# Designs tried in a protein design chat: VH-VL binders against ABC transporter G family member 3 (ABCG3). Part 14

Target 1, 243 residues: ABC transporter G family member 3 (ABCG3), of Arabidopsis thaliana (Mouse-ear cress) (q9zuu9r114to356)
Amino acid sequence: IAWKDLTVTMKGKRKYSDKVVKSSNGYAFPGTMTVIMGPAKSGKSTLLRALAGRLPPSAKMYGEVFVNGSKSHMPYGSYGFVERETQLIGSLTVREFLYYSALLQLPGFLFQKRSVVEDAIQAMSLSDYANKLIGGHCYMKGLRSGERRRVSIARELVMRPHILFIDEPLYHLDSVSALLMMVTLKKLASMGCTLVFTIYQSSTEVFGLFDRICLLSNGNTLFFGETLACLQHFSNAGFPCPI

## First folded at step 4 (VH-VL)

Design g17 (framework fv_gatralimab)
Fold by ESMFold2-Fast, scan of step 4:
Structure g17 (fold): chain C 243 residues (1-243), chain A 127 residues (1-127), chain B 111 residues (1-111)
Amino acid sequence: as target 1 above (243 residues)
Amino acid sequence: EVQLVESGGGLVQPGGSLRLSCAASGFTFSDYYMNWVRQAPGKGLEWVGQIRNKANSYTTHYAESVKGRFTISRDDSKNSLYLQMNSLKTEDTAVYYCTRDKPYDFWSGYGDAFDIWGQGTTVTVSS
Amino acid sequence: DIVMTQTPLSLSVTPGQPASISCKSSQSLVYSDGNTYLNWVLQKPGQSPQRLIYKVSNRDSGVPDRFSGSGSGTDFTLKISRVEAEDVGVYYCMQATQFPTFGQGTKLEIK
């Protein structure tokens, strides 16, 4: 995936249109993690949604998005998108939830659907939790936030998407759970999946796991490129890296 | 064993119609994009068109030389690919081959193109 | 459309000698998945085409190790270290990075 001069405008707080993303340029490759990073209100979620074709009706987009060298819309069936918060069915086990999700969304034989579910469980490191109830209701013991987040991502993997967009995969995770999540995503990317996701802030340990960074501030791109190049860019300019 | 077997070729008059079939076996047909490639007598290989898998909405694409005259379709339940040829011209005389194209799958880490070819079916358009 | 250009278009080789065929594309063949979908295909007289090399340098099962592919971006080469009588035929380079296109073909004959 690649984008050029991508600008997104949305109705402002009063009644005027605001440019939320200003002339963004970038790309993401299979086997890599491309991260859109920035503080609250930097436009990172809006950029992610623009790339995935999930902007609200009130938004207008200018510029171009390319998939496989062609201008294209993002059909939902070809790409996965994981919201910042997802609702799970607490009365089902992880395997059951993923299997029923596959039954609703996938064509084909039962054997094929079982296979994709088991692949998703393995990919998200959920094997030890596959037969446990998701839970989260009164009197039901369930998964912790880190495991629940992995289940929400696994649900999208069942469709075997070409590209996976994740809106803040670390949202509501403690530092240990966040690091484990990033290691899991890095493993998924190493399997050839194209990952594009947003992060509010990063520790130095987590920062080192990224392949490519798009750094946003108030809709403007401060940097786009490889992680090492980002460190060199700010060092050469005489400014500290804003991590 | 992976196989593609073309059939339906024959002799037709200019302006006529003909339908080619390609029977697939030994693999999960529904995961693959399918292509038709032809070769005129004594000439090189020429791509005719492609049909994508269900995940890509069975979209079709054609070479300019056949657009509007040829239609590619598939039936995943029968593991079969088809090429409907209308308004045939002498220039369409060729051996027609079907080939498979595997879109990249991150679960296997594998994508591939045109790894197997059938024996072809001969179409002759003559006056 | 990507244009594929092969050189030479014909080649006559004494048995046991090496052969080399070049293929140039009008634009980069690197796909968005990081793979380069450049194949070499052989068509022996009176037979259907058969793939020899896929993704630039990988040999298909059953293809002798005397065949090797190399290259990157827009410039690719097929080499046969020792030509045998069974190698006679027309060699095509092709790309599947965009809608498929083929080179003109290189006819290999034994002297």
Scores: ipSAE 0.000, ipTM 0.408, lowest interface PAE 16.1, mean pLDDT 80

Design g18 (from g03 with heavy chain Y33W N53S N56Y S57D; framework fv_gatralimab)
Fold by ESMFold2-Fast, scan of step 4:
Structure g18 (fold): chain C 243 residues (1-243), chain A 125 residues (1-125), chain B 111 residues (1-111)
Amino acid sequence: as target 1 above (243 residues)
Amino acid sequence: EVQLVESGGGLVQPGGSLRLSCAASGFTFSDYWMNWVRQAPGKGLEWVGQIRSKAYDYTTHYAESVKGRFTISRDDSKNSLYLQMNSLKTEDTAVYYCTRDSYDFWSGPEYFDYWGQGTTVTVSS
Amino acid sequence: DIVMTQTPLSLSVTPGQPASISCKSSQSLVYSDGNTYLNWVLQKPGQSPQRLIYKVSNRDSGVPDRFSGSGSGTDFTLKISRVEAEDVGVYYCMQATQFPTFGQGTKLEIK
């Protein structure tokens, strides 16, 4: 995937910002993790949604997005998108939830859907949790936040998207769970997936796993490029790298 | 470059056991799903079973005709695939081929891109 | 399991003439990912099988362009535009949309 001069505007009243993302340029490759980093209100979620074709009707997008070298409209479902907070069915086990999702979203026979579900479980390192209740209801203790987050991502994987957009995969995770999540996503990328995520901030260990970084502030791109180039860029500009 | 070489075939009596081996070279064996396919004399091809890579916990699947009697295993450190055949029947008489799948979660399985030379199993009294 | 049916079961062709083999599946071969896992395999006399075509129409490396595959859903065709002596053997269609099953085979002979 690649984008050029991508600008996103919201409702243009005097009291609101007319531009949320300003002339963003970038790309992401199969087998790699491209991360959009920035503080709250930097425009990172809006950029992610623009790339995925998930902007609200009130938003307008300018510029171009290219997939596999083709300038095309983005039909819903051609990419996977994982929201920051996903509703899960707590009364189901992980395997049941993913199988149910496959039944609703995929055509084909039951055993084909079972195969896709098992692939998603393995890809997200959920084998040890496959038969556990998701939980999250009163009196139901279930999966922890890190496991629930991986289940949310696994749900999108049953549709086998070539590009997967994830809004804040580390949201509400402690440092150990965050590292495990990123190692799991690095493994998923190595399987050929194009991964594009948003994150607020990362530890040094987590930062080292990223292939490319798009650093945003107030809708403006401060940097786009490889992780090592980011360190070089800010060093050369007389600033420490903002991680 | 890619080579698969089967061995271990022979003559066994009904109810007997036999273990087949397949030695792989010219590729990263541990990344690939592997299959056994057989061919009875003068007949067509029949899938026997599959073993997936370590990333998929070495999961195995079998044709109904062999389920419970045959076991597929692998040793990635030796680049070798195995088929343990128990309770052999005359109907199991066939040439057994080792075949390679390429599997990528995103592209799906691409069955049987390379085949071995085959090893002959004869079940006769 | 999906049943694969080939026609004809035998074919005798003069060198340089075209040949065509039909393959029908009992169920659609479109997988949940949108791909159709229909392969063509050739077994030459006294040799191991070799794959010629995968996913309906893709030729394996080294396969001459006189071989072409086509079809969709449940009906598939393998065509050889100009049959040569080296093409003698048994051709099998195979599905991998579910656990693999093969057609009964088509024996191609030169007149």
Scores: ipSAE 0.000, ipTM 0.468, lowest interface PAE 10.7, mean pLDDT 80

Design g19 (framework fv_gatralimab)
Fold by ESMFold2-Fast, scan of step 4:
Structure g19 (fold): chain C 243 residues (1-243), chain A 123 residues (1-123), chain B 111 residues (1-111)
Amino acid sequence: as target 1 above (243 residues)
Amino acid sequence: EVQLVESGGGLVQPGGSLRLSCAASGFTFSDYYMNWVRQAPGKGLEWVGQIRNKANSYTTHYAESVKGRFTISRDDSKNSLYLQMNSLKTEDTAVYYCTRESGFWSDEYFQHWGQGTTVTVSS
Amino acid sequence: DIVMTQTPLSLSVTPGQPASISCKSSQSLVYSDGNTYLNWVLQKPGQSPQRLIYKVSNRDSGVPDRFSGSGSGTDFTLKISRVEAEDVGVYYCMQATQFPTFGQGTKLEIK
């Protein structure tokens, strides 16, 4: 996937007065992890949604998005999008939840749907949790936030998307859970999935796992390129790279 | 870099046994289905059998021509795939290849093949 | 099992001329995810098989632009727009929609 001169405007205080994303240029290579990073209100979630074709009807988008070398819309079933917060069903086990997701979303035979569910469980490192209740509310013990986040991503994987967009995969995770999540996503990318996701902030250890970075501030791209090149760019300019 | 290296081939008499090995490197072996494919001298490619990953309970499937005589197994801790061949027949003479199949992303099925190991069944 | 049938079984081509190989399956190769798991594999003399094309029409890295795959359902074609000496070998179509099966192979020779 690649984009050129991508600008997104939202209805401002009075009218369509605000450019939320300003002339963004970038690309993500197959099987790699590309991260869109920036503070609150930098436009990172809006850029992610623009690339995934999930902007609200009130938004206006200018510029071009290319998929596999062709200018195109995101076709149904070819790409996955994981919301920042996903509603899960606490009375179901992980396997049951993913199986019902597959049953609802995929055509085909029962054995094929079971196979894709087991693959998603393995890909997200959920094997030890597969038969546990998701849980999550009054008197229901279940998965912790890190496991719940992996389940929400696994739900999208049952469709076997080639590109997966994730809005803040580390949101509200402790440092240990965040590292495990990043290692899991790096493994997922190595298996052939193209990952594009947003991050508010990261540790130095997590930062080192990214292949490419798009740094946003107030809608403007401060840098786009390889992670190592980002560090060199800011160092050469006399400033540390914001991590 | 993905590598698959077969070994264990040789000359064996009809009714004998051989065990082939395939050593994998450069990828997470435990996530992949693994296949054995053979090629008799001057003939085409023939699928021998498959073993699935742990997520699919290591289930095995075999071509009818070898069912009951051949057994596929794997050791994920050693990144190794095995083919135990019993009651060998002259028609089992072939070069045996291992190849991986993605259980998740279809773009990786049968992309990488080993160099093969030769099995000759003759008196 | 799905039966794969190739035509022709052999062809001889003058360098620079095009070549075309047909592959037919006994049933549809569309998987439950909507993808068609049809590969084209080349085996050069004395070498291991190498995949050229996956999912009907996608070229593997390093495969020259002169190779192209097309087709849908049960009827598939591999075309070489301009055959070169290095293209000599046996071409196989194979499916992975069900348990893997291969066509009988097409031997490509230079005149």
Scores: ipSAE 0.000, ipTM 0.428, lowest interface PAE 14.5, mean pLDDT 80

Design n21 (from n02 with heavy chain E99G D109H F111M Y113V, light chain D49Y D52K V97Y; framework fv_nisevokitug)
Fold by ESMFold2-Fast, scan of step 4:
Structure n21 (fold): chain C 243 residues (1-243), chain A 124 residues (1-124), chain B 108 residues (1-108)
Amino acid sequence: as target 1 above (243 residues)
Amino acid sequence: QVQLVQSGAEVKKPGSSVKVSCKASGGTFSSYAISWVRQAPGQGLEWMGGIIPIFGTANYAQKFQGRVTITADESTSTAYMELSSLRSEDTAVYYCARGSYDFWSGYPHYMDVWGQGTLVTVSS
Amino acid sequence: SYELTQPPSVSVAPGQTARITCGANNIGSKSVHWYQQKAGQAPVLVVSYDSKRPSGIPERISGSNSGNTATLTISRVEAGDEADYYCQVWDSSSDHYVFGTGTKVTVL
């Protein structure tokens, strides 16, 4: 996937529209992790949704998005998109939840639903949790936030998307859980997935796992390129690279 | 082009164990599923089990459950198949074979690259 | 459990067409793959997903799969086509590879 001069406007106060993302340029390749970083209100979630074709009706998008070497808009459902917060069914086990997802969402010709579910469990390092209740109800202890986050990603993997967009995969995770999540995502990318996700803040260890970074502030792109080039860019400007 | 090279022929006594190796070269070892298939003299092909090296997860045919162990070492791009409690009926050529594993394409349904085979003879 | 049945042998004259069948209940709902094995050699994939030819496999070799029978067809047979042929499916219910009983093709 690649984009050029991508601008997104949202309806502001009264009759004027505010530019939330301003002339963004970038690309993401199979087998790599491309990360959109920035503080709250930097436009990172809006950019992610624009690339995935999931902007609200009130938004307008300008510029070009290219998929598979041709200029096109990504049709709804041709990719995976994981929300910042996902509703899970606490009374089901991980395997049961993923099977129901497969039964409900897979088209008729994706008939190997059991194999797809087991592949998703393995890809997200959930084998030890597969038969445990998801939980999360009062009086019922279930999976912790790190495991729940991996289940929400596994749900999208059941559809076998070639491009996976994840809004804040590290949201509400401690440092150890965040590192495990990133290592898991790095493995997923190495299997041929194109990963594009947003992050508010990152540790130095986690930062080193990214292939490419798009750094946003107030809708403006401060940097886009390889992780090592980001360090050089800010070092040459006399400032440390934001992490 | 990907190649699979297996260890040499073995002669074993009944009740012993044999461990056959399969070294992959050319291409990404971790992106493949490696299967082991045997063929007794004058008989057909029989799948024994397989492994996805990136996960270390092995799967075995029911007939061989408890007797076969399949492992992989990513650092040396080598897969291993160990068969225990050998019987004369285990005399066969043992093949390793690769199925390309692309998560989005699912678990490989066929084997596109095969090793040269390893003859294991079990006799007293 | 699921079993694939092939005729034990098929004899064909040079230049004619050989047909090798692979039978199983509702095999048309599965993807069938075919291997060629010459004496003393490892198997070689010749057809994948019912009818797809891997690079380097001659167009004389083709496959089909419907109902209870999959068929490998070798047109304008040559002496070099003499080999054992095996059909194969992936059985998702047991997570196993299933091979056919094998067919010896003899070119007279």
Scores: ipSAE 0.000, ipTM 0.435, lowest interface PAE 13.5, mean pLDDT 79

Design n22 (framework fv_nisevokitug)
Fold by ESMFold2-Fast, scan of step 4:
Structure n22 (fold): chain C 243 residues (1-243), chain A 123 residues (1-123), chain B 108 residues (1-108)
Amino acid sequence: as target 1 above (243 residues)
Amino acid sequence: QVQLVQSGAEVKKPGSSVKVSCKASGGTFSSYAISWVRQAPGQGLEWMGGIIPIFGTANYAQKFQGRVTITADESTSTAYMELSSLRSEDTAVYYCARHTYDFWSGYKAFDIWGQGTLVTVSS
Amino acid sequence: SYELTQPPSVSVAPGQTARITCGANNIGSKSVHWYQQKAGQAPVLVVSYDSDRPSGIPERISGSNSGNTATLTISRVEAGDEADYYCQVWDSSSDHVVFGTGTKVTVL
């Protein structure tokens, strides 16, 4: 996926259009992890939604998005999108939830529903949790936040997307859960899934796992390129590279 | 609604250092870059440097390199400018100002300014 | 070093038009911002990105930028327009903010 001169405007609280993403240029290579990083209100979630074709109807997008060399939208592949916070069904086990998700989304004649569910469980390192209740209600203990986040991603993997967009995969995760999530996503990318996701900021350990970075601040791109090149770019400009 | 409130006036001796604060209120702090601009009595505006608080990265004008340090504390929404080895020529009003920064297109317009802090260097 | 040159002063009668120039080599390729500073006060952004007018700034204040000269135009000048005006750009070669030398506008 690649984008050129991408600008997104959204209606603000004042009922006026505001440029949330300003002339963004970038690309993500197949089977790699491309991270859109920046503080709150930097436009990273909006850029992610623009790339995924999931902007709200009130938003306007200018510029071009290319998928497999073709303009506009995802014409020849499927993509998955994982929201920052997702709804799960706490009364179901992980396997049941993923199976019903597959049943609702995949064609009824496809006997591979069970296979795609097991593949998703394996890909997200959920084997030990497959038969546990998702839970999370006031009166029911269930999966911890890290496992719940992996279940939400696994739900999208059931459709076997070529590109997976994830809005803040580390949101509300402790440092140990965040590191495990990033290791899991790195393995997923190595399996051929193209990952594009947003992160507020990262630790040194997490930063080292990224293939490519797009740094945003208030809609503006501070840097786009390979993770290692980020160190040289900021060093040459007299700035240390943010970790 | 959004305001930048600076610390009060300072009188310093030559050779000392001064640290001026700039607190953002009524909005977001981490989403913007903060620059420091000084103005000597009867003279024009002079950019000293800027910081992007969320990244902790700062850039300084060559004239001040080695003497100025700009820092930010996001938990208190406060930016600081410390100037060392003060001389009488450093007597000026020091302003903090809010802007956005894009590495490829640089420092943008300063849309909100602090009220200014007068620093007098005399003996 | 990149320098923005402004006339030191501009005198204008009430109701007339004041024009403040900001000169530099190939300034038309840069985005120019303009600030108004009244005595004892902090600067106020009056024009951004060559010609954009911030909320609250009257329509009689406008900007333009081409070639080697950017211009701030104040139409139907009022006594309250008496102030110092500064242009500003970002110089990519130094990664520095550059302010103009400043222009004192006097309304008779």
Scores: ipSAE 0.000, ipTM 0.389, lowest interface PAE 20.3, mean pLDDT 78

Design n23 (framework fv_nisevokitug)
Fold by ESMFold2-Fast, scan of step 4:
Structure n23 (fold): chain C 243 residues (1-243), chain A 122 residues (1-122), chain B 108 residues (1-108)
Amino acid sequence: as target 1 above (243 residues)
Amino acid sequence: QVQLVQSGAEVKKPGSSVKVSCKASGGTFSSYAISWVRQAPGQGLEWMGGIIPIFGTANYAQKFQGRVTITADESTSTAYMELSSLRSEDTAVYYCARETYDFWSGDSFDYWGQGTLVTVSS
Amino acid sequence: SYELTQPPSVSVAPGQTARITCGANNIGSKSVHWYQQKAGQAPVLVVSKDSERPSGIPERISGSNSGNTATLTISRVEAGDEADYYCQVWDSFSDHVVFGTGTKVTVL
């Protein structure tokens, strides 16, 4: 996937349109991890949604998005999108939730959905939790936040997406869970999935796992390129690289 | 050892229907999917559709939609393929095949039935 | 509709190497599987996931997949390798299994 001069505007007031993303340029190579990083209100979630074709009706998009070198709509099942806060069904076990999700999301089913569910469980390191209740606010005794995030990602994996967009995979995770999540995602990318996700900020350990970074501030791209080049860019400008 | 055993050869008249069975043994029937693939005399392999027994959900190739029905009975570990409105061009060997799946590698068929010859003639 | 194109036939002398191609747009982004079918028999999986050999398949048989062409290579060909060979992919866009047109390998 690649984008050029991508600008997104949203109505912030009754007759006023705010530019949320301003002339963004970038690309994500197959099988790599590309991160969109920035503080709150930097436009990172909006850029992610624009790339995934999931902007709200109130938004206007200008510029171009290319998939495999062509302007094209992504067909159903070719990509997945994981929200920052995912609706999980706490009364179901992990395996049951994924089975029902596969049934509902793929009405023209390819056979092997059972194998896909089991593979998604393994890919997200959920084997030890497969028969446990998900739990949640209205259900006691369930999964921790780290396991819940992995379940939400596993839900999208049952569609065998070639590109996976994740809105803040580290949201509400402790340091250890966050590192495990990033290591899991890096392994997933090495297996052939193209990952594009947003992060508010990262530790030095996590930062080193990224292939590319798109750094945003107030809708503007401060940097786009390889992770190591980011350090050189800010060093040359007389500032430390925001981590 | 996994084995797929199909029902015997059938001779049918045009306009009738045929139902071929495929009984699985030596494995866990519900843990894999079963596809049906046909081969007309002197021609290549053509995928017709498949079923995931645990969900009871089938998917069909567009060419056969409306004429083919694939079902499974978990209690007998048997999958079925029924083809209606038979024509002479439906004369072929019909195979059932077990699908194996690796998350990023796609579907392959690791075990095949022996094939069932269906001849459509008047 | 996604189609896999194979040459209709390949002729090879015993001891030589046979190469069977399977062509399609961007097939290198998909996992290709290969089947061998001898006269009067059901197909047998000989290569899965581009290059992996199932148990019992000789090391003389190998596969590769890149760009617009996947290739099945049979080294030191033996009379017993004479068969029809089919490539196969799963097309995620249509949610369908697609077989190649088939190649008849004749050992001289």
Scores: ipSAE 0.000, ipTM 0.408, lowest interface PAE 16.0, mean pLDDT 78

Design n25 (framework fv_nisevokitug)
Fold by ESMFold2-Fast, scan of step 4:
Structure n25 (fold): chain C 243 residues (1-243), chain A 123 residues (1-123), chain B 108 residues (1-108)
Amino acid sequence: as target 1 above (243 residues)
Amino acid sequence: QVQLVQSGAEVKKPGSSVKVSCKASGGTFSSYAISWVRQAPGQGLEWMGGIIPIFDTANYAQKFQGRVTITADESTSTAYMELSSLRSEDTAVYYCARDRYDFWSGYSYFDYWGQGTLVTVSS
Amino acid sequence: SYELTQPPSVSVAPGQTARITCGANNIGSKSVHWYQQKAGQAPVLVVSYDSNRPSGIPERISGSNSGNTATLTISRVEAGDEADYYCQVWDSSSDHVVFGTGTKVTVL
């Protein structure tokens, strides 16, 4: 996926159109992890949604997005999008919830849907949690934040997307859970999935796992390129790279 | 080490065409764009165009549109630049260069250059 | 069309500082890259992204970019710095790489 001069405007609180993303250029290669990084209100979630074709009705997009050789429809060979906060069904087990997702969205026979669910469970390191209740209600203890986040991603994997957009996969995760999540996503990318996701802040260990980074501030791109080049760029400019 | 090796010097007549090759080694050919830049004797650098092999997409400078064709063969890690309808003004050293980012990133710079190919157009 | 203007030549004594300017409307909003070309050789990248120095390039060479002028600064100039220098940007409006007119640096 590649994008050129991508500008997104949204209606502000003052009823005027504000440029939230200003002339963004970039690309993501198959099998790699491309990260959109920046502080709150930098436009990173808006850029992610623009690339995924999931902008709200109040938004206007200018510029081009290119998806070479990919189909635009789902299921099979399309893309998935994982929200920062997703609703899960607490009364279901992980396996039941994923099977429910597959049942509603995939064509084909029941045995094929069960296979896809098992593949998603394995891909997201959820085997030990497959029969555990999701929970999450104040009266029902269930999965912890790290496991819930992996279930949310696994739900999209049952659709077999070629490109997966994730809005803040590390949101509200402790450092150990964050590292496990990133290792899991890197393994997923190595299996041929193109990953594009947002983060606001990262540890040094986690930062080293990224292939490519797009740094945003107030809608402007401060840097786009390889992770090592980012460290060199900001070191030479006299500012630390946000890690 | 990354290196770009170009084909040898050529002497062509006006109205003919020339095709210069650029073989890349040491790096991942599909991860970067390849650009072509020429330099007439005693003159500055002039960008002709480039190609992003992974997207099979070429982009040309307006001055050369219609006369230049840039192609890439990922199986041999080789890029080609063909310039047709040659004139004496096309006499120059032609360089291929590795473009660190593709043309869509808003950043394009050349971290490795080929040795250059002298093309002389004379009647 | 977007054009990068450089002085044709700069003369500098050994040990002094050479400054090479690259001028264009609002060039400070673009990333400027610099190349060194010695006689009979291919260009070599000496500065990327306004001020980044590639591995192997001495600290004496630095860059800056603001407003309408980008500058390549060579401090404590040595005879080996004698070369042609070119600035370069990507012009998104035309989808083209643009090179500066070039500056010949002579060490006298």
Scores: ipSAE 0.000, ipTM 0.396, lowest interface PAE 18.9, mean pLDDT 78

